# VHH binders against q9xw16, part 76

Target 1, 132 residues: q9xw16
Amino acid sequence: MSGWNAYIDTMTAAAPSIKRCAIVGAADGSVWARTEADNVFKASEEELKTFVALFNDVTQVPAKGADIEGVHYVVPRTEESLIFGKKENTGFFAVKTKSAVLIAVYEGPNEVAAQVRKAVESMQTYLNNAGY
Key: E = the ipSAE of ESMFold2; O = the ipSAE of OpenDDE; V2 = 0.75 times the mean of E and O plus 0.25 times the DockQ between their complexes.

## First folded at step 6 (VHH)

Design r73 (framework vhh_gocatamig_d2)
Fold by ESMFold2-Fast, scan of step 6:
Structure r73 (fold): chain B 132 residues (1-132), chain A 120 residues (1-120)
Amino acid sequence: as target 1 above (132 residues)
Amino acid sequence: EVQLVESGGGLVQPGGSLTLSCAASGFTFDDYALAWYRQAPGKKRELVAGISSGGSTVYMDSVKGRFTISRDNAKNSVYLQMNSLRAEDTAVYYCAAPTPPESGYGFDYWGQGTLVTVSS
């Protein structure tokens, strides 16, 4: 959906350390919006379908990690409706809303991660309150 | 009290090997991923290797094929086997855990570190 690009812009403005992000359908991983051009979020359709299915039981995810954009991340632990991962100085936060999954990939230390998590969770709250 | 205690660091020649060990206590070890970070002088800490609770691993690209992370749940320990060491591997190595409630962003509970020096 074209209107969803505004939410991508809001997240990246709130946390400039987000390198790539996407909003995808929670049921099927279909891309509703994503960063493009030099910051293109490049996960395959197959990978996104697999990824959103992880939210069916987040407690199983730390046992095997998660793959985003062909990159394997260790998942230290999960929280309710939240999966986060680490590799080198790169990481991601993914949160589930009623209808969507928000995925943000960032680069940087824990101070950067804190800013990215705040931006993603703020958007999660906003979309849940909007019925999405 | 959560505690991570590293050992096994030292001086080694280029091309040599070292095994680092981390003994963990004070949390449910088997339920969490664990990681090794390193920090060279004047640089930020970087994730070298991570291991999931089920044994799946992740590595920094520059150490892939040379380093191996493993865990022994019966001993509450995680290990880093370092082969074909290079001068650029010189750093303080830290064991790290994602212990709640402090770990909101990744691996944010650290051990004291162990120094690895690769020099001829």
Scores: ipSAE 0.447, ipTM 0.747, lowest interface PAE 2.3, mean pLDDT 87

Design r74 (framework vhh_gocatamig_d2; at its last look DockQ between E and O 0.91; V2 from the best seeds 0.00; counts 0 for: pae E 2.8 > 2)
Fold by ESMFold2-Fast, scan of step 6:
Structure r74 (fold): chain B 132 residues (1-132), chain A 120 residues (1-120)
Amino acid sequence: as target 1 above (132 residues)
Amino acid sequence: EVQLVESGGGLVQPGGSLTLSCAASGFTFDDYALAWYRQAPGKKRELVAGISSGGDTVYMDSVKGRFTISRDNAKNSVYLQMNSLRAEDTAVYYCAAPKPPPEGYGFDYWGQGTLVTVSS
């Protein structure tokens, strides 16, 4: 019901391979919105605080990888305000805005990753333009 | 300019061992993670093992404890040591590296692949 849940719906509609996603506060990892029920995003508060802190220096992330929902991902490389990871048939894209971090976990072959990245980057642009 | 060249594939019997090697030319990937993927008949391409720039590793669950990924940055090479091979490990194995920014969706440079057949 919150306005933020509409952004979750927009991202999952844009990229059907997204299995779970969340919008969290960039400063503290507090959850603003997430997928629920059968698609519940299951990251702990402590894990999210650790994860959003990675955006303080993304250049260090590929050396150690990243943890989301208790799963350790290899991080191939990073870009300014973008972290992405891979494990088996799963992956994630995470982007930072002024006030938020958007995290999308997807499943499927590597060739679907482009649509997921496009969905999260489109939302990143929208939220930055809206002052978030 | 960028080339990933795999070697070491072949026919091996169940329970055997095989080492795959990948050499990069025209590309120094010390700052990036590297991976081995495989594609078995009837399956999508899957990440088998990944190694971070700092040496941390990830493995798919079915190969954990049997396969070991390693890298030698001085030689621009990545390796996959495969032990206790099973029929279900039969696949084409690909060495993979990320594209440099701003493009890329994971590991987007691929080698030509090397066939591993586990059969008696």
Scores: ipSAE 0.579, ipTM 0.811, lowest interface PAE 1.5, mean pLDDT 87
Fold by OpenDDE, look of step 8:
Structure r74 (fold): chain B 132 residues (1-132), chain A 120 residues (1-120)
Amino acid sequence: as target 1 above (132 residues)
Amino acid sequence: EVQLVESGGGLVQPGGSLTLSCAASGFTFDDYALAWYRQAPGKKRELVAGISSGGDTVYMDSVKGRFTISRDNAKNSVYLQMNSLRAEDTAVYYCAAPKPPPEGYGFDYWGQGTLVTVSS
């Protein structure tokens, strides 16, 4: 559909444990690209608007957790441009670029999270260098 | 040095109750969420319950309504109250904490674990 779909494919290929993934506007949560078909990223833009706003003050997120796709996650800790959460055998990584937020929801044992973080941060770096 | 020390495990009958405790040190306890994990024989370690720094809680579906995670920041401690225990709850239970930035991908520090055996 758009060039952004290629970045979704890149992240999901880099981390097979990623079940759903989205690239959204950092300012308003608008969806630029998302996984489709059997792995549709289900968060509404309204929810995403709230989610991306978490990056305005990440220091408060560990105290309250974060919601994605109607699922509540505990957030162990945050970084300036990184929010990650856990629930059961699932979790998410969200990273902020200059203009976007990349969100990856994954499923599997804890160890797979390392690969997911690497995938989204690699894309973060790439997009930042590209001016996005 | 981060230390997580679990206690409270033991043998209990089905339907019984048990409270696990975790004493944490070596990091800014109040800033981080904490969690309890468990690993049953032949299975992967799984997140049982998490508690945010603000006291918000998350549970795996199979323990909802039976388990309660809590924390005491003054004591740098996390607890897991387990009620209505089932045989399938048998596992080594681990207290878990995240690594400080920039490292980590979830809960990265683990205690030595405490064994919970539910058996008649």
Scores: ipSAE 0.914, ipTM 0.956, lowest interface PAE 0.5, mean pLDDT 96
Fold by ESMFold2, look of step 8:
Structure r74 (fold): chain B 132 residues (1-132), chain A 120 residues (1-120)
Amino acid sequence: as target 1 above (132 residues)
Amino acid sequence: EVQLVESGGGLVQPGGSLTLSCAASGFTFDDYALAWYRQAPGKKRELVAGISSGGDTVYMDSVKGRFTISRDNAKNSVYLQMNSLRAEDTAVYYCAAPKPPPEGYGFDYWGQGTLVTVSS
């Protein structure tokens, strides 16, 4: 188990619509922590490597969308350290910190997306301030 | 500011076809993904189809193979071709676009909608 699991628990508690999430290395997509047990985050190593590389130029992402856990999402737009996507009744938010990418997959209507974004961006701020 | 105007709705028999159109203005159309949502009476608004700025598409499972989303960047327009319509497709259909940074959480702007009624 890692001490990073506490941050997973913090994010899922802050936004109950988050079904799965992970903290991965920004350079290579290696998994530092993720939701486990009954709701395991199941993205492959190669998928995560491809995903974190999207942050090398976020302006290119809306043209093609993004894939997480084998699901293709439309990316409406991006921001400098933020990628988010939509598919049916699900979506994701991903943010980059100094060393990591935080990924949260949620279910629910557009109204719950604000809570998910707030939870992920609060953790982004915390980790950046801590040097990660 | 942002304007999204849907058209093409109407009354159709089961198995019929309709083409919905959306004229968009007031934002950087070419750079953004666009979507169609629908809302049936008593149900939540749901994402029917999305199209990336580069033309890649996503669909809800129940409409795959029957509906086709497309865009024409020169005309700032998004289309939804609906074939093999069923009674459960009856809904108000909305064209949708994202808010520009730093606000927004998905597809945050909707038009007034166009009604599609599929009746036996």
Scores: ipSAE 0.380, ipTM 0.743, lowest interface PAE 2.8, mean pLDDT 88
OpenDDE, second read of step 7: ipSAE 0.904; ipTM 0.951
ESMFold2 (binder alone), look of step 8: mean pLDDT 79; pTM 0.783

Design r75 (framework vhh_gocatamig_d2)
Fold by ESMFold2-Fast, scan of step 6:
Structure r75 (fold): chain B 132 residues (1-132), chain A 117 residues (1-117)
Amino acid sequence: as target 1 above (132 residues)
Amino acid sequence: EVQLVESGGGLVQPGGSLTLSCAASGFTFDDYALAWYRQAPGKKRELVAGISSGGDTVYMDSVKGRFTISRDNAKNSVYLQMNSLRAEDTAVYYCAAPLEGYGFDYWGQGTLVTVSS
């Protein structure tokens, strides 16, 4: 695995409600970095390949939902380069940069979601500015 | 002005059924997912069911198979059909919409469901 773990650490420090997250390649869903050990991000490479392909047309995503780590989420809406999902007290935010997709799975009620979105979008901005 | 108006709550015995309705206005209903949340005494508010603009659904594990969410775009309404009700289903039920981009983040005023003998 590359030296991308520092960005994972930055996101999880910024939003403590993030339970698991990953940075994956936008073209193929290959894992560049992810949370590990007790908070390991468990999505398969095949699932991630399918997931990153959703960014080819985000307008289709709410009709089908999205699967992360074998869990099906309803997708309430999408925005340009952003997909978010909800299931029980769990949710995710995923954003696309030029070369990467950032995925953060969080747990907790809606009041924590704004902080998680902000952390993911801050990293999206940083990576885009760095040419990724 | 956004409005979500719930109705259909009441007192019902264990094993009974109830249908909740939510009438929505003030936004482009067809373009948004809608959801039902509940808040039971002494518990956090929790997502019980959601339905996307295209009809994809999600359910809390404890209600799956007992509750059915549906929508009627012509009537700007979302429904929760609740079957085989249990005491633990007692809660205020809220209709919710994803208007601020963080989840289902706008709720109506709620309708009380009491499951008791």
Scores: ipSAE 0.487, ipTM 0.783, lowest interface PAE 1.8, mean pLDDT 88
Fold by OpenDDE, second read of step 7:
Structure r75 (fold): chain B 132 residues (1-132), chain A 117 residues (1-117)
Amino acid sequence: as target 1 above (132 residues)
Amino acid sequence: EVQLVESGGGLVQPGGSLTLSCAASGFTFDDYALAWYRQAPGKKRELVAGISSGGDTVYMDSVKGRFTISRDNAKNSVYLQMNSLRAEDTAVYYCAAPLEGYGFDYWGQGTLVTVSS
């Protein structure tokens, strides 16, 4: 198990509503770690490459939405290093660090979203401080 | 050779305090972030606290206000002061360093902390 798997475990533990999670390279969308077994993060390499590129211009993302694992999400708004989307009782949070993008897909009512955001942003802050 | 050696673990009662130490060697200590992880039996290893090379700190929610991570660059050491310990804090605690670019990929042998009445 790579060191990055520990961060996956940390995020999933912090927010039980997270169903799938991945850490990918910000430059190319390469998968560094992801949830496995029954909760495999299934985004393709090509899809992830496209997704991480959204951070190059987040202002355009709300107009287009975002696709993860073949699912199209509505993106209400974005921040410089944050993209989040919603679809019915599901959603995602994606945050960008210096070198990585953390993606968490969650399921539940809107109230669980705050916990998911907190989990990924906490990890974002830590990884940035660590130089990643 | 890179080494991380934890110490300070032991048995404490709920509400007690304990200070963990990690002595590092084999790399330029001042340039790297450091972290404490813990793993309880049957549970996944989780980040407890991190400290950047510049001294910025991050904590998992459940330990905020109770645990403090610090570093002494002169001694090449990182510490975890644990106050108000709870039974759920029982775990093997590991010191970690991100030396190979794959997160915190270097680990010590761990030190056991048992919180029990």
Scores: ipSAE 0.015, ipTM 0.257, lowest interface PAE 6.7, mean pLDDT 90

Design r76 (framework vhh_gocatamig_d2)
Fold by ESMFold2-Fast, scan of step 6:
Structure r76 (fold): chain B 132 residues (1-132), chain A 117 residues (1-117)
Amino acid sequence: as target 1 above (132 residues)
Amino acid sequence: EVQLVESGGGLVQPGGSLTLSCAASGFTFDDYALAWYRQAPGKKRELVAGISSGGDTVYMDSVKGRFTISRDNAKNSVYLQMNSLRAEDTAVYYCAAPTEGYGFDYWGQGTLVTVSS
């Protein structure tokens, strides 16, 4: 779905440390949009279905961690609509809206993580206000 | 107030071992993931090992099989057992906790590990 690619572009422009990102359906993990070409988001359909199901009970996630693109991340903590993970110098932020889950994978030190979270949360707010 | 206090750093020869300890206070320890980071001269600070509240662990590739992170909830402590140490492991090691929403973002003061002959 090319219309959703504009939101991918907005997030990556707001936080250049985002390496790959996607917008997926909250109910089933179906991909609505993702980064492509040299920055293709490579999660499988089964992995994404498993990942979005984590938002059904985020309190269980820190005990087990999370997998994105075949990479296992430790999840330091969660908030009601936010899961974030860390491994080496990489990390991700994933936020749930009414109908979607936004996933952004980034690389860099803690100083860039705040900018990535801000970009993802700004889009979360925008999409919730738009009814998604 | 959250406090993390590291200990156990020192000078060791290549191939040696060290155990780092982190004593935590000021929060419900059992509910938090904890991590060890390191920063070598001229390098960015990087996640060495993490351990979740449930015991799930993650390691950087270069230390996997040599380092082991563990926790003791009764002692409010997290440990890093470092075996087969190499010169490139020389760094300041930091214990870290996730107090904000940015990752492991609260740090101890650090403990210096020097691997040299």
Scores: ipSAE 0.382, ipTM 0.720, lowest interface PAE 2.6, mean pLDDT 87

Design r77 (framework vhh_gocatamig_d2)
Fold by ESMFold2-Fast, scan of step 6:
Structure r77 (fold): chain B 132 residues (1-132), chain A 118 residues (1-118)
Amino acid sequence: as target 1 above (132 residues)
Amino acid sequence: EVQLVESGGGLVQPGGSLTLSCAASGFTFDDYALAWYRQAPGKKRELVAGISSGGDTVYMDSVKGRFTISRDNAKNSVYLQMNSLRAEDTAVYYCAAPLPEGYGFDYWGQGTLVTVSS
């Protein structure tokens, strides 16, 4: 099967607490695929371009946080190729592959965050192995 | 040994104010984002306010404009100034820090009780 939407479906099936997600180009933040219908991922082109540039040096991110869909998140810490943030009962995980950045916004307590992180990191591994 | 010790909780009247303090030890305070969580009776624990290592802040919508989070790196302390307190702010308040390999703010202190009532 072709198309990046299948990867969105795989992540949301693995972690139902994912409310919205997207796969964007690592170089420019261009949207390759995103959730549709009731949970449309709503980030501007400029916001995504700014966001993917954070992966140039993830160690700077906890000092200022990150914005996704016009929402400002505190970033407790980062890992190489991983940025995650928190606000109230909402959070996100974003991971960088060779060519893409996967962004998943979820709702729920810290217990659901583990499942979301696993889903996103599993897809990151899969895409890296596929050459993306 | 990492420790987070909260203080400043108590009983206050609606419309009153309280300042919560969290004293941190056992880690490099300046490098971490810190947060305040609360858990009201019968509810799940929720993030009230967070502050980055650089001083940037985030708040839950219902406390924005009423609560202020701040930090004092020289004292290894983080604070939550709570103004215009409401009955629905009644909760145990926890200071929190990120753990390595954790999902967010995963290390909590013992908590301090805030009761807002007449």
Scores: ipSAE 0.373, ipTM 0.713, lowest interface PAE 2.7, mean pLDDT 86

Design r78 (framework vhh_gocatamig_d2; at its last look DockQ between E and O 0.85; V2 from the best seeds 0.00; counts 0 for: pae E 4.7 > 2)
Fold by OpenDDE, look of step 8:
Structure r78 (fold): chain B 132 residues (1-132), chain A 118 residues (1-118)
Amino acid sequence: as target 1 above (132 residues)
Amino acid sequence: EVQLVESGGGLVQPGGSLTLSCAASGFTFDDYALAWYRQAPGKKRELVAGISSGGDTVYMDSVKGRFTISRDNAKNSVYLQMNSLRAEDTAVYYCAAPSPEGYGFDYWGQGTLVTVSS
C-alpha cells in the first residue's frame, strides 16, 4: 500500500536515529511499507512472520530475545503491544496496532532510544485512532 | 526501590582478567533481561553485554570471545567475566536493568571502574 509510505516517512522524520523502518501486517508479517534506497529494511518474510507472532505472548520474549534482519537483540522487557531490543549501540522498537506492527531499527547512544520510542508510539496511536 | 550494586573493578594489566558482579534488588529479577554497560572517558555509554531472563546473551563485537555475561537468579546477581583485557576496555562499568516505563536498560548502578594499564 503506497499510502503507508507516508507513515514511514513520518516516523523517520520524527526520529533521525531510525535507520530502517517497516510497517507490516500483524497477522502474517507481510510488508506494507518500509524504508527503501540506502536504508532498506531487509527482514525476511519468514522472520517477520515469526516476529509478529511474538505479540501473541510477549511475556516470553525477554527470555529469548528477538531477531530482526538477521540480528539478535536482547529484550529488556515487554508490554502488551510493545517489544524493544538492544544490541551494542543499536536497537529496535516494535509496536502493535489493531492490524499492523510498526518496527523501527535505530542506531546511536542510549538517549536516542527515547525519541525513537516516542516516534513509533505516536504513530501507533495515530493508526489505532484511524482504525488500523 | 531498585538497587544495582556493582563490584569487582580495579586496576589490571593488559591481558589480565576481572570478574564484575552486580547485586540487584527491588524488582522481579528473573522476569527481565540484564546488561552491562561501560563508559570510557570522553565517550558515550555503550552496551557491552546483555543477558535475557532465559540466559540468552548478546555482546558488542569488540568483546566477543573475551567477555562473558552470566546471571544467577537465585542470588539476584549478574556477572561479567572479562578476559584478555585491553587498554580500550578501560571504563566505568555499569550494571543495568529495565524500568517499567523505560526504553531500554534504564536503571543503573553507581558503576565500578576498570582500568587496564601496564
Scores: ipSAE 0.905, ipTM 0.951, lowest interface PAE 0.5, mean pLDDT 95
Fold by ESMFold2-Fast, scan of step 6:
Structure r78 (fold): chain B 132 residues (1-132), chain A 118 residues (1-118)
Amino acid sequence: as target 1 above (132 residues)
Amino acid sequence: EVQLVESGGGLVQPGGSLTLSCAASGFTFDDYALAWYRQAPGKKRELVAGISSGGDTVYMDSVKGRFTISRDNAKNSVYLQMNSLRAEDTAVYYCAAPSPEGYGFDYWGQGTLVTVSS
């Protein structure tokens, strides 16, 4: 296990509605840590490379949506370092730090989305302060 | 502030068709994705269809091939064309837009009732 897996555990403990999540490199989408076993984060290397490149200009993302784990999500809007998507009863939040992108896929109604966003943004703040 | 006004709901027979319309105001319509949700009694509100600002679409699996979402930016309107309607499609349908708080589609219209029965 890498030390980065401790941050995965922290996020999933803070928001139990997170079904799968990962911490990936902002430059290339390389996986630093992810959920595993029954809740393994399944995105391919090519998909993650494409996904992290969306942060180069988040204003273009709502026009096309985003793909995570082979699932196409509609993206309602974006913020400078935040992309989030919706499909049926699933969604994701992805936030960019200096050198990483945190991705959390969740299931549930909009009421749980607030908890998931809070968890990933708390980790975003921590990692930015740590120089990542 | 943000207003979403749905129309087009009603009673329709199984196998029939219905078009829902949503007129939106109070935000920069062209820049955002829009969606249709539905909620049947005792069930959670679910995303039926979404359309990006560029026209790309997503659908709930049970409506793929039967429902079509579209938008008309000149009219600030989004539509849901529903074909081959089933009893299980009976629900209140809501037009939805993103909020500044960024949790999803958080602004809703008041809804329009669709009842599919013989």
Scores: ipSAE 0.448, ipTM 0.751, lowest interface PAE 2.2, mean pLDDT 87
Fold by ESMFold2, look of step 8:
Structure r78 (fold): chain B 132 residues (1-132), chain A 118 residues (1-118)
Amino acid sequence: as target 1 above (132 residues)
Amino acid sequence: EVQLVESGGGLVQPGGSLTLSCAASGFTFDDYALAWYRQAPGKKRELVAGISSGGDTVYMDSVKGRFTISRDNAKNSVYLQMNSLRAEDTAVYYCAAPSPEGYGFDYWGQGTLVTVSS
């Protein structure tokens, strides 16, 4: 919990279009760290539990979409450890590590999505290599 | 080859209705989300509505309650029913699909023009 805030700072610094993000437990959606203060990541405990369970079978997610912070997103497609969603001028990227799910909510058109993906996937790789 | 062909645009009066259609080919339509985007003169493209492969929908706030996205998987088609049209809905409307490697809606049709004017 204590050291996890640094990873939040790393992701937001790597992709300025990220408005809110969190690191949550892959098993239960518990919040290990998140953006705070004026940029509070506000997903409920129940929503996060449902969200991380989507990674149990990502192939079903495009059929239903996904909810984060009370917002419903269309999910164009998924990969084994990746879910991303779109709504209006916003979107999210979520990636799974061995123990965690990294969630980043961003604003902007499709062109900024590559920056956001790269930021969260770089952290995914780092945490996986560290055993998380 | 992925192809998306929009139709149904035209000139309508404020308060009127139009139905846009998009015929899709070159991919397994049933597995993929689809979207309608629009681009007004001098503005960036914006996502108007999206529909998941299972039929769940999202809408931009200004069109919610007026526009309805739907899909017909048997015809490989997606539709946008536009009701209560306003001048600010004037734009070129694009049907969009995801690419296998992309992280958004990366394939686009040529667009169909909707003009809302007296």
Scores: ipSAE 0.234, ipTM 0.639, lowest interface PAE 4.7, mean pLDDT 87
OpenDDE, second read of step 7: ipSAE 0.903; ipTM 0.951
ESMFold2 (binder alone), look of step 8: mean pLDDT 80; pTM 0.797

Design r79 (framework vhh_gocatamig_d2)
Fold by OpenDDE, second read of step 7:
Structure r79 (fold): chain B 132 residues (1-132), chain A 118 residues (1-118)
Amino acid sequence: as target 1 above (132 residues)
Amino acid sequence: EVQLVESGGGLVQPGGSLTLSCAASGFTFDDYALAWYRQAPGKKRELVAGISSGGDTVYMDSVKGRFTISRDNAKNSVYLQMNSLRAEDTAVYYCAAPLSEGYGFDYWGQGTLVTVSS
C-alpha cells in the first residue's frame, strides 16, 4: 500500500455514496491507488488510458460519453478539470489535478451527487496545493 | 428563456406502447446531452434514459430493450419510445437538460403522466 491510499480513504469517508474510487496518473492512466476488497475499482488499464486522455479536450466528451469499468455513462456537461456522468441511479465524478485524475463512482439518488462532487473537489484542491 | 415541454403521456394497458416528446427552446440544442427522468409516487426521481449530443445512449437496466431515446436536432426535440409497458413504469416523466452549473441534468419540464394499468 502506498501513501495514496490515505486519500482514497479520505474521499470515501467524506461521501458514503461513493462505492469505488481511484487515483490515477493524468499522463498515462496508471493506477496510484484504488478501493479494494468488496469495493474494487475495476477499470482496465486501456480504459483508464483512454479516460484520462479525455481531459485533453473536455469539450468533446458530452458528444460521446465516457466509459468506466465497462459501464457507459452519459456526460451532461464538462468543465476544464471536471468530467461527470450518469447512468440510472449511478454516476461518477472525475477531477484532474496537476499530475493525477481522481475518479469516484457513486450510487444513490440525485441528491447524493453534491456530496460526492464536494469530496473529490476538496481532494483536488488539497492535492493541487501540495503540488500533485 | 429555457423551456422544456413534454407531451405524449396517458393511460395505457400493460404491454402497450407510448411515445413521449419533448420540445426544447432557449438554448443551443445540438450542443447538449438530454435525458428522460421519471418519478413514481413515493419514490425518488430517477434517470430513465440519456442521449449525448453525438447520439450515444444510456438506459436504466429495467427499460433496456423496451425503451428507446432519440433526438431530432432540426426540431429541437427529444423522444422516448416506450414499448412493452409495465405497471411499474407508471410515473411522471420529465425531460431534462444540463444547462445549469450544477452536477447533472438540472433543467426540467413540467412532466407528463404515464399510467400503465389494466
Scores: ipSAE 0.610, ipTM 0.844, lowest interface PAE 0.7, mean pLDDT 93
Fold by ESMFold2-Fast, scan of step 6:
Structure r79 (fold): chain B 132 residues (1-132), chain A 118 residues (1-118)
Amino acid sequence: as target 1 above (132 residues)
Amino acid sequence: EVQLVESGGGLVQPGGSLTLSCAASGFTFDDYALAWYRQAPGKKRELVAGISSGGDTVYMDSVKGRFTISRDNAKNSVYLQMNSLRAEDTAVYYCAAPLSEGYGFDYWGQGTLVTVSS
């Protein structure tokens, strides 16, 4: 599929507990690559446009939470260019690069969350250094 | 030191109600989200309900409409009002705070036991 799918594969190899993930355009939420088939990332273009706009002011996000794939997550806190959410036994990490937003949905305890965050942040650093 | 102290657990019949309370100290309470987790014997801990510093809430699907999480910043306390209790709600309930840097709710109190049985 697209060259961007290699980056999806890299993240899921680094953190096998990622259930679904995507790389989307930071300006419009357009999907550049996503997990497919049995682990398809299911967010609509409308939802993704709304989601990426959250990065315009991450400090407002904890008050309202965030929706991914039609699921509402509480957002305990944000960092510069990082939003994470929690619900039941699931969570997500989303990070913004110059041109993209990386979103990874995972399932599992805090040890799993730590591994997923590391994988997403490593890819964020790589893409920023590559000019994306 | 950080402390989360739960209270309000007990034995209740199916269909009954309980209110759990959590008193927090040792961190800037107003700035943090708080959550209630539960764990039944032999099961993994589950996030039951969460509330952000700004008041946004999340609920486990099986408790939505029955449980309500709330906070009182003046008292450094978070509450879980549990209505229409079911046998499947039997668990130790833990208050939790996200004290790590971005991993989720990682500090738990000692827990309070809720038993739903006739």
Scores: ipSAE 0.486, ipTM 0.771, lowest interface PAE 1.8, mean pLDDT 87

